# Designs tried in a protein design chat: miniprotein binders against q96jn8r1131to1294. Part 48

Target 1, 164 residues: q96jn8r1131to1294
Amino acid sequence: TLEFLENHGKNILLSNGNRTATRVASYNQGIVVINQPLVPQLLVQVRIDFLNRQWTSSLVLGVITCAPERLNFPASACALKRAAWLLRGRGVFHNGLKICEKFGPNLDTCPEGTILGLRLDSSGGLHLHVNGVDQGVAVPDVPQPCHALVDLYGQCEQVTIVNP

## First folded at step 5 (miniprotein)

Design t29
Fold by ESMFold2-Fast, scan of step 5:
Structure t29 (fold): chain B 164 residues (1-164), chain A 80 residues (1-80)
Amino acid sequence: as target 1 above (164 residues)
Amino acid sequence: SMEVFIIIRGDSPEEFKKLIEEAAKLAKELGAEVRYEIDGNTLLIFVRGIPEEALKKFAEEVEKLAKELGYKVRVLIEED
């Protein structure tokens, strides 16, 4: 079964059989990673459970190609300078550099209850799904193995893994 | 080591460049390392590399300027 790894950002508390992640402090230190590699056609989905409107920006989704089980996570996913492809706001980022200005909906405006998904296609393209709708290829040719990452940044204080 | 994070948010990013320029000037005067990120209507300023008292003074000056420009400010002190 899909779970969040026990290795996570220091402000995270896992519950619900490691399927719910809650950021219990601050706005950052909220990185969580799924417990198995994102293999082609596997759809990993999380639901936004709680938004704190005290903050402006919200969650970041993406993949990393380094092994996450013992990784010392930085304060935010955007500080990952190697082996990271991230979706933040409307942008697509590779190792801290914005590579696309406008992709999909603005993640900073997704309401509570939104279900966000990540999937690799057969050609290694990373897809974002929003409430079951495929937004297309955000990143082509993602190296494998890769691991799905969620950064509970800013507004987003809780997410839960949901089955397709 | 200690790092201070200054989170500046408002309805518009129009004055963020001014805040970044003033923060960079102050950081240079204090010998601090400074980084910044703009994400829509949020400006995040990271400062480190100087004594705790100087980091707090830096944060207070940046907060004062940001509030004068109509922004909301949160200051977080984290040990890395």
Scores: ipSAE 0.000, ipTM 0.179, lowest interface PAE 14.1, mean pLDDT 82

Design t3
Fold by ESMFold2-Fast, scan of step 5:
Structure t3 (fold): chain B 164 residues (1-164), chain A 98 residues (1-98)
Amino acid sequence: as target 1 above (164 residues)
Amino acid sequence: GPEEDLRRALELMEKGRELLRQGDFEGALRAFFEAVLIALEAGNKEYLATALFLVGQVLKELGREDEARWYFELARWIAEDIGDEELVKRAEELLKEL
């Protein structure tokens, strides 16, 4: 049973049995983390429920390698530094650096109803899935254990965990 | 209130630039970090992106290139979000120099 951890960014409200995360203020402080480690072949999926188009950037997806249960979350996922590998727009980011210029579709333009997934392959490669379609390896050899992270940044004000 | 806080953030960025001109890198860094915190609390992305960029510039002058890169990337990310094309280009130029 996948759910979001009770420890999350301060602008988040959890509902629907901790399966729905809503950012209730501003554009940031919206980090949520899945309650169990992302192990190889586990597909974690979230649906974009609500977009506020007064903002230009949208949600960030990725993984963190630190223990999330008592982590003091920063305003944005980018500030997690060495602990995080992140997908934003069309870029892949780690430790404040863009490590890939173009990967997959532009996450800033995904409409409401889009289902985004994260999965580790057997070699530790992080995959992005969009509406069930594997986009390929975004990050090779992710350190383990790691947890799937969603940053409800900018436009994205609500997501819900969905089963495969 | 928020208006007074944002005025203080602007004053801190001006003070930091003057301290940089004088070679007081630690004073500049302190002033710019204060501006970052005020902009974060106020939710003012324009001031936040600029203040983060200025932190990166001080760190670059100090030879702390990995930290400077972090702040320039974060400033660029927020600048992209708000459509500040000038700041995006300035951050990209300084990132190439690291």
Scores: ipSAE 0.000, ipTM 0.090, lowest interface PAE 21.0, mean pLDDT 84

Design t30
Fold by ESMFold2-Fast, scan of step 5:
Structure t30 (fold): chain B 164 residues (1-164), chain A 80 residues (1-80)
Amino acid sequence: as target 1 above (164 residues)
Amino acid sequence: SMEVYIVIRGDSPEEFKKLIEEAAKLAKELGAEVRYEIDGNTLWIFVRGIPEEALKKFAEEVEKLAKELGYKVRVLIEED
């Protein structure tokens, strides 16, 4: 079954069989990674459980193509300088560089209960799903193997892995 | 060690460059490490590498300037 890896940011506490991640301090150090590679057609979904609206920005999600079990996590996912494709706000980022200004809905405004999904299509395109609705291809031709990553940044203090 | 995070937000980012420049100047005077991130209408300033009392003084001076410019400010302290 899908679980968050036990290698995670220092402010994370895993519960519910490693399917729920809670950021217990601060606004950062909240990176978690799914335990299985994101293979084509696998839809990985997380539900936003709790938002602290005192913060401005919210969760980041995407994929990394490096070995997650040996990764020394930076304070935020957007500080990753290698092997990372991330969605933050309305932007798409590759290794810290914004490569698309406006893609899909603004992730900073998604309310509690929103279900966010990542999926690779048969051509290696990375798709974002919001409440079951495919937003289209955010990143074409993602290298494989890759792993789904969620950064519980800012407002987003808890997420849970959910099935379709 | 201790790191202070200053979160500055408002309706307009026009003065962020001024805040960044003033923070960098103050950090140099105090011998501190300073980093920043801009996220839309939010500026994050991270400061470390100097004694706790100096970190507090840094945060107070940046907060005062940001508030004078009409921004909202939160200060967070993280200790290892």
Scores: ipSAE 0.000, ipTM 0.166, lowest interface PAE 13.8, mean pLDDT 82

Design t31
Fold by ESMFold2-Fast, scan of step 5:
Structure t31 (fold): chain B 164 residues (1-164), chain A 80 residues (1-80)
Amino acid sequence: as target 1 above (164 residues)
Amino acid sequence: SMKVTIEIRGDSPEEFKLLIIFAALLAKELGAEVRYEIDGNTLRIEVRGIPEEALKIFAEFVERLAKELGYKVEVRIEED
């Protein structure tokens, strides 16, 4: 059973059996991590439930290769300078450095109801899925074990884990 | 309808609160809607809801203060 870990950003409230994450304050401190490692072929999906258009940017999605259960999360995922591969806006970032300018749709413009998925292929390539459609390999050769991360930043105030 | 986006960058975010307070007070005087985001060493301010010439005045004042405080500034005025 997939759930968000109880170790999360300080502005997060978990509900629905730890399957829904809500950011209850501000625009940041909204990092959540899935409770199981992202093993090859496992598709982890979240649905965007609520967008607050007071803010400009939206959610960040990706993986970390450090153990998440006791990690002290920074205010935003983009501040992770080690062991992080992140999708933000249209870019792909490794440890804070942009490694791809334009990949997939702009995450800052995905509407409520969008289902975003992360999956590793058999070669360790990280794939983004949008509403069931595989966008291709965002990051090759992700080290394992790794863990799926969602940063409820800016506009995105609520997500829910969706089973395939 | 137009909006202006001001991106303020520097090595030290200590004065971001002063810039935010200044922007909020100026927006209130001009009748503008303002929002901001802080991302490490970058402060982004968006302002909308007033005529383009008033948006330019807002941007000029915030840019001048930010530069006096030692920050680098980028301003964009675009369709909202």
Scores: ipSAE 0.007, ipTM 0.200, lowest interface PAE 10.6, mean pLDDT 85

Design t32
Fold by ESMFold2-Fast, scan of step 5:
Structure t32 (fold): chain B 164 residues (1-164), chain A 80 residues (1-80)
Amino acid sequence: as target 1 above (164 residues)
Amino acid sequence: SMKVTIEIRGDSPEEFKLLIRFAAYLAKELGAEVRYEIDGNTLRIEVRGIPEEALKIFAEWVERLAKELGYKVEVRIEED
């Protein structure tokens, strides 16, 4: 069963059997991690439940290759300096460095109700799915084990894990 | 090297000049390079050229002032 891990950013409150994450304060400290490794063919999906347009940026989605159970999370996922591949806006980032300018939709503009998914293909390529549509390979050959991460940053104040 | 981006938003840009002057003062004191842009009710400030610990202090001071003035603030620290 997919759930958000109990180790999360300090502004997060988990509910709905740890399947819903709500950021209850500010714009940051909103990192959550899925409780199981992202293995090939597993599709992990979250739905954007609530956007607060008082903020400018929105959620970040990606994977980390370090063990998340006792990780000391920074204020935002972009501050992760090792073992992180992140999708932010239209960019793809590896350990803080932009490695692709334009991939998929702009995550800062996805509306409430959008379902975002992460999946590894059989070759270890990381795919983004948007409302069931595969956007292609964002990152080739991701090291394993890796874990799906969502940063409820800025506008995105609530997400819920949804089954495919 | 790192940079900081500070996004400031509210209902009115009335106090943006005060925030810009404060950011410029702070940048000079810390030896940082600063840029800013205004787009309606949004002010974006980018600061670079000083160590990460000093960038964090810069961001904390600007964020604190902006919040006192009633603005919403987002801070992102990232590789330049």
Scores: ipSAE 0.012, ipTM 0.453, lowest interface PAE 8.5, mean pLDDT 87

Design t33
Fold by ESMFold2-Fast, scan of step 5:
Structure t33 (fold): chain B 164 residues (1-164), chain A 120 residues (1-120)
Amino acid sequence: as target 1 above (164 residues)
Amino acid sequence: MKVLVIIFSDDPEILKIAEFIARLLAEKYGAEVRVIHLRDYSPEEAVKEAKEYGADVVIIIVTDEEKAREVYERLKKELPDVKVFVIVEGGEEAAKRLEEEGVDAITSPREALFALLIYL
């Protein structure tokens, strides 16, 4: 069963059998990681449950290739300078460097109820799914093992893991 | 009153907060406000900018507790007559530690907005 790891950002509270993550303060310190490696064809999905319009940007999704169980998370996923591929707004970032200007929808404008998914294809390509629709390959040749990461940043204060 | 806002972060929320703080200070106090983004962390550059601007108040936005302490101490040492405030995104515990060491620290953007609205 998919769950969020107990190792998470300082502002996160896990509930619903570790399947719901809530950021209880500020706009940052909201990184959570799925408890299993993202193996090819596994679709990991989260639903946006609550958006706080006080903030400007919203959640970040991606993968890390380092072991997350004892990782000291930075305030924001975009501060990860090693072993990280992230989707933020319209961009794709590798270790803090923007590698694609426009991919998929703008994640800063996805409404409550949106279901976002991450999947590796058989060639190691990382796919983003939005409400069940495959957006294509955001990142080719992701090293394995890798772990799905969600940063409840800015507007996004709650997400829940959803089964396909 | 001349207020200098120095940002040591590429975090987009922090950049927007700095812009909001600048507008608030200009509107509420009629302050002359300058905002600068220092991409490379340097306490020496912060001191230089504050001196060149002739700042009465310096507000520093930084995400790292140790950098917050370092730049605060450097500014107070070089510019003892300037009021210095640090907005640090290290969380509540980081702000408590900085306050115990005598740093005027504010831990979150929300708290910064409340404090600046009331006390600046």
Scores: ipSAE 0.007, ipTM 0.308, lowest interface PAE 9.7, mean pLDDT 82

Design t34
Fold by ESMFold2-Fast, scan of step 5:
Structure t34 (fold): chain B 164 residues (1-164), chain A 120 residues (1-120)
Amino acid sequence: as target 1 above (164 residues)
Amino acid sequence: MKVLVIIFSDDPEILKYAEFIARLLAEKYGAEVRVIHLRDYSPEEAVKEAKEYGADVVIIIVTDEEKAREVYERLKKELPDVKVFVIVEGGEEAAKRLEEEGVDAITSPREALWALLRYL
């Protein structure tokens, strides 16, 4: 079954059999990673459980191609300068560089209850799913193996893994 | 635990936040709390007040990112054993920039509570 890895950002508390991640402090140090590689056709989904409106930005999703089990996570996923493809707001970022201006909905405005999904297609294209709707290819030809990452940044203080 | 809250702002909302933080610390953590409102920005006065009070923790509330950095650096240099937090009204991005530079920055009263829990 899909779970969050026990190696995570220092402000994270895992519960519900490691399927719920809660950020218990600050606005950062909230990176979590799924416990197995994102293989083609596997749909990894998380539900936004709680938003704290005192912050302005919200969660970041994406993939990393380095091994996460012993990685010393930075304060924010956007600080990853290699092996990272991230979706933040409406932008797509590769190693801190914006490679797409407007992709999918604005992640900073998704309400509580939104279900966000990541999936690789047969050609290695990374797809974002929002409430079951495929937004298209955000990143083509992602190197493998890769691992799904969620950064509970800013407003997003809790997410739960949900089945398709 | 002795907590000193120093406010470098006349903003009524910031004064309200300082009162909220002081109340939480006193009531929920049994902390001895002193609140000081310094209208004129002065890192020297902040250091003096912290030394005289014997603070274990200092929370600085400012609206300016550069002033936050300056007062944090002064306090850590002169009182390296004291835990210092700055609350910055410059929004989430300002707090993020300060934290990337090693400043313990927070932008809300609730965050102050959680940050202090980690240090206590």
Scores: ipSAE 0.000, ipTM 0.141, lowest interface PAE 14.7, mean pLDDT 80

Design t35
Fold by ESMFold2-Fast, scan of step 5:
Structure t35 (fold): chain B 164 residues (1-164), chain A 80 residues (1-80)
Amino acid sequence: as target 1 above (164 residues)
Amino acid sequence: SPEFELAMRFAEIFIKLFEEALKKGDTETAERYLRFAKELLKIAEEIAKELNDPELLKRVEELLRRLAELAEELAKELGL
């Protein structure tokens, strides 16, 4: 089933059969990637388990189109300059550039227990789901293959993969 | 001093977050992180003065200098 890859940011510890990711230090170096490509109709969901309110910003969610198995991850997902589409705060980012000002809820304010999901529709549109509710198309026509990515940045110190 | 090291570490983190927000053009978030960084550096400075340690004061002054340079960039964006 779905697991986080053993290749991850250096501050990550995987547990619970690689289904829980914990950032054990600092505020960054917390990128994790799902072990299977995000194919149309697959809904990948993570639950926010623990927030450290010492930090202001929180998790980033999105997809990358490069092979993640041996990628040397940068300190934060927003430092990815190639092949990345990310949801951060209220913005949508492509390769570090903000391409949409306001999409969905503010990810910096989602409480513990929130379930966030990523799904591709049949036309390659990337959807964000929040507590089971489809927020719409954040990015149209994502190149494939692509891989779901979570950056445990700032406040978000632990997430767990949950089934639909 | 553990309290000094903690204040300095958090100040460095908020300075990085301030820089990231500036590069993104998010001036509201940048101003918030700038405020937090200044507050942590003020706390670190007070601890260093209480300990009468010139090496700790030097470390605070180095971060204050870097923060001042970044704050000038924000001021330019705001048209100040």
Scores: ipSAE 0.000, ipTM 0.096, lowest interface PAE 20.4, mean pLDDT 82

Design t36
Fold by ESMFold2-Fast, scan of step 5:
Structure t36 (fold): chain B 164 residues (1-164), chain A 80 residues (1-80)
Amino acid sequence: as target 1 above (164 residues)
Amino acid sequence: SPEFELAMRWAELFIKLFEEALKKGDTETAERYLRYAKELLKIAEEIAKELNDPELLKRVEELLRRLAELAEELAKELGL
């Protein structure tokens, strides 16, 4: 079964068999990682459960290619360097560089109840799914192994892993 | 257990912040802290059920009852 890894950002509390992640303080220190590598044909989905409109930006999704089990996570996923490919707002980021300007919907405006998915295609392309709709290839050639990452940043205070 | 205690500690903090905001008439802030407290108590309840620990569940139920009583009492005192 898919679960969030017990190594996570310091403001995270896991519940529901490690399938729900809640950020209990501030706006940052909210990184969680899925316990299994993201392999082709695996669709990892999370539902946005709670948004706090006090903050401007919202959750970040992506993949990390370093071993996450003992990683000391930075305050924000965007501080990760070469090992991370991230979707934030409408941008795709790697090593702090915005590599795509307008991809998919604006993640800062997705409402509570939105289901966001990550999937690798047979060519190693990373896809974003929004409420079951494939947005296309965000990152064309992700190094393996990689792990799905969610940063409960800003507005997004709770997510739950959901089955397809 | 550590996750349960963390959830309970945060819930108690937000209950205190809820009371302070409500007493000042800041209903928007009070509503926000009340939501946080309820969500953390829901998390604590789920952890207690997963651990199949009736004593932990009873602690959650006691805090939920106290929260309901305090919210009602403060609203009366303030004329809300």
Scores: ipSAE 0.000, ipTM 0.105, lowest interface PAE 20.9, mean pLDDT 81

Design t37
Fold by ESMFold2-Fast, scan of step 5:
Structure t37 (fold): chain B 164 residues (1-164), chain A 98 residues (1-98)
Amino acid sequence: as target 1 above (164 residues)
Amino acid sequence: SPEFEEAMRRAEEFIKRFEEALKEGNPETAEKYLREALEQLKIAVEIAKELGDPELLLRVVFLLIRLALLAEEHGFPEIAFEALKLAIEIEKEAQRLE
């Protein structure tokens, strides 16, 4: 079954059988990673459970290509540079560069209850799903193995893994 | 060295932008500026090493410590740790050159 890894950002508390991640302090140190590699046909989905609107930015999600089990996570997923392809706001980012200006909805404005999904297609393209709707290919040819990553940054203080 | 002074000035500028971004409630932008400040300090370190000047290395150490304290205060402990680790190594080099 899909769970968040025990190795996570310092401000994370896992509950609900490691399927719910809560950021219990500040606005950062909230990176969590799924316990299985993201392989083609696997749809990983999380639901936004709680938003704290005192912050301006929100949840970031994407993939990381380094081994996450013993990784010393930075304060924010954006610091992972070459190892990460990230969806933040309306942009797609890799190695500190915005590689796509507008993709899918603005993640900073998704309300509580939104279900966000990541999936690799048969060609290695990374897809974002929003409330069950495929937004298309955000990143072509993602290096493998890779792992689904969620950064509970800013407004987003809690997410829960949900079945497809 | 003009290049050393420019790197130091850019680091100070990015630290100010970091503080402004925090005041505006944008921690994501703040983190980017803090990391850019650290990168400028790494450039300053390399220039100071090439010049073999322990006083220039110590100037970078003092700004690295200030950056680390700001990073720790505002919730960027990984940046704080990276800056402190670099400061320790540069202190050792400065003492060896003396």
Scores: ipSAE 0.000, ipTM 0.109, lowest interface PAE 19.5, mean pLDDT 85

Design t38
Fold by ESMFold2-Fast, scan of step 5:
Structure t38 (fold): chain B 164 residues (1-164), chain A 98 residues (1-98)
Amino acid sequence: as target 1 above (164 residues)
Amino acid sequence: SPEFEEAMRRAEEFIKRFEEALKEGNPETAEKYLREALEQLKIAVEIAKELGDPELLLRVVWLLIRLALLAEEHGFPEIAYEALKLAREIEKEAQRLE
């Protein structure tokens, strides 16, 4: 069963058998990681449960290739400088460097109820799925093993893992 | 406050680099710097909201409007639209805090 790891950002509270992550304070310190590596064809999905529109930006998602169980997470995923590939707004980032300015829909505008998915294809390409629709390859040739990461940043205060 | 000032300083530095890239005839590099400036202003607005300080929110609005004007003038209307949309929402937030 997919679950969020007990090692997470300081402002996160896990519930629902570690399948729901809630950010209980501020706008940051909200990184969570899935408990098992992304293997090719595994679709990891989260639903946006609650948006606080007092904040401006919203969630970030992507993958890390370092071991997450004892990692000291920074305040936001965008501060990760090693082994991180992230989707934020319309951009794709690798270790803090913007490698694509416009990919897929703007993550800052996804409403409550949106289901976001991450999947590796057989060639190591990282795909974003939005409400069941494959947006294409955001990042080619992601090193393995890697782990799916969600940063409950800004507006996004709660997500829940959903099964296919 | 130090984090806010840092984000604002980075935004102004990227705007300066945007202007320099345009003078050098490099619009692709100019767009990159303009988008980086907008990202820093989004960081600044989150910090200002956390601090609940309407003065800091208005400082972000002022720089967003300047960025939007530059973007529109130099042929980046999508960036201009995004900056103005954000500025309007932040102005409303600052007024609520007063």
Scores: ipSAE 0.000, ipTM 0.354, lowest interface PAE 11.4, mean pLDDT 87

Design t39
Fold by ESMFold2-Fast, scan of step 5:
Structure t39 (fold): chain B 164 residues (1-164), chain A 98 residues (1-98)
Amino acid sequence: as target 1 above (164 residues)
Amino acid sequence: SPEFEEAMLRAYEFIKRFEEALKEGNPETAEKYLREALEQLKIAVEIAKELGDPELLEYVVDLLELLAYLAEEHGFPEIAKEAKKLAEEIEKEAQRLE
């Protein structure tokens, strides 16, 4: 089954058989990565469990194409300068640079209970799913292998992996 | 950065509440607000460091210097010392990033 890797940001505590990630301090150092590569047609889903309204920005999700098992994670996923494609707010970012200004819903406003999914199509296109609804291709031609990443940034203090 | 702006605004608001508590003759409440302002500035420092932006660090230093001054003037020397020390460390870091 899908689990979060034991290698994660320093403010993360894993529970529920490594299927729940909780950020226990501050607003950052909350990166987690799924334990299996995101292969075409695999849908990886997380549910937003808890939002702390002290912060304004919220969760970031996307993919990295480097090996995550021993990676020294930066404080924020947006600080990744190589091999990273991320969705934050309404933007799509490649290696810290915004490449699309408006894609899908605003991730900073998704309420508790929202289920967010990442899926690679047969052509290597990265899709975002929101509550089961495919938002379309956020990033074309993602290199393989790649790994699904969630950054429990700002408001988002807890997520749980949800099976399809 | 929205998180940086929020931390800075909270620090500023706590400094205002500190001044109001002093006017009302409540030094214990004043000290509480001054310490809360300092904690928000420490959060702002972490955000600025994460972003690697020396200009944001300089904004934090400016407010830390104000906090230190107000603490010294109103009889909170330990808070003043802590804020001043943090400001000096951050100034050096911001200059290295430039």
Scores: ipSAE 0.000, ipTM 0.139, lowest interface PAE 17.5, mean pLDDT 85

Design t4
Fold by ESMFold2-Fast, scan of step 5:
Structure t4 (fold): chain B 164 residues (1-164), chain A 98 residues (1-98)
Amino acid sequence: as target 1 above (164 residues)
Amino acid sequence: GPEEDLRRALELMEKGRELLRQGDFEGALEAFWEAVLIALEAGNKEYLATALFLVGQVLKELGREDLARFYFRIARWIAEDIGDEELVKRAEELLKEL
């Protein structure tokens, strides 16, 4: 079963059998990682449950290619300078460097109820899915093994893993 | 140590309740938030659920119904996990009022 790892950002509380992640304080320290490696054919999906309207930016979604079980998480995913491919706003970032200016919808404006998915294709391309719709390849040839990562940053205070 | 941290959390929740009675909603929220952080670091779900419930009550008084609903829901879920039937009932009652 897909679950969030018990190693997570300091402000995260896991509930619902480790399938719901809630950021209970501040706006940061909200990184969570899926327990299973993201392998081809696996679609990992999270639903945005709650947005705090007092913050302006929102969640970051992506993959990390280092072992997550013992990782010391930074305050935000954008501070990861190694082994991270992230989608933030409309941009695609590799280890903090913006590699694509505009990809998919703006993650800072996705409403509550939005289902965001990550999937690897057979060629190692990372796909973003939004409400079941494949947005295309955000990143080609992601190194394996990799794990899906969600940063409950800013507005996004709760997400839940949902099955297709 | 952990016992000192949990005692501090209880003191903060009591302080927050007194501030709430005085109408100092901002002070109450600050005290309850500090209790949340202590309980979270300690891994004490009972104190965490109670402190989050108290945060929800202050937010309800401030008219921030969406945020109050959010924190009451979380408090209820944690209370269910730890078997605190009284807190489950109280959170459900307040959720119905929103």
Scores: ipSAE 0.000, ipTM 0.232, lowest interface PAE 14.5, mean pLDDT 84

Design t42
Fold by ESMFold2-Fast, scan of step 5:
Structure t42 (fold): chain B 164 residues (1-164), chain A 98 residues (1-98)
Amino acid sequence: as target 1 above (164 residues)
Amino acid sequence: SPEFEEAMRRAEEFIKRFEEALKEGNPETAEEYLYDALLQLKIAVEIAKELGDPELLKRVVELLRRLAELAEEHGFPEIAKDAKYLAELIEKEAQRLE
């Protein structure tokens, strides 16, 4: 069963059987990780439940290849400068370096109700799905094992894991 | 080293963007620029280590300490702590190379 790990950012509160993550303070300290590795063809999906328009940026999605169970999460996913591939705004980032200028929609403007998904294909390519639509390969050859990460940053204060 | 100078220039540019984001009331974007600046400084550290040049490492330490001070002043204490800790490590590395 897909759940968010008990190890998460300091501002996160888990509910709904660890399937809903709420950031209860500020704009940061909101990293959550899915409880099992992202194996090929597993589609992990989250729905944006609540956006606080006081803030400007929004959620970050991606994968990390380090073990998340005991990881001391930084204040934001942008601080993960090793073993991290992230989708932020319109860009794709590897360990903080932008490797693609425009991929998929602008994550800073996705409305409440948007369902965002991560999936590895059989060749290790990381795909982003938006409302059921595959956006293509954001990152080729992701090392395994890897783990799906969501950073409830800025506007995004709540997400819920949803079925494919 | 052109690569070292470019990393330092990018770090300075991100610090400038950090300050401008704060002026515009956008602490989230400001925080992202601090992390971008830190990444460029880490790249500069690796280049300076490969070159074995303690003076280049000292330049990185100077900018890390400025970054830490700015982060502390503007409410990013975790980033300030990380930058300060990195500066101390790199300062020791520079002394070892001397």
Scores: ipSAE 0.016, ipTM 0.422, lowest interface PAE 5.9, mean pLDDT 88

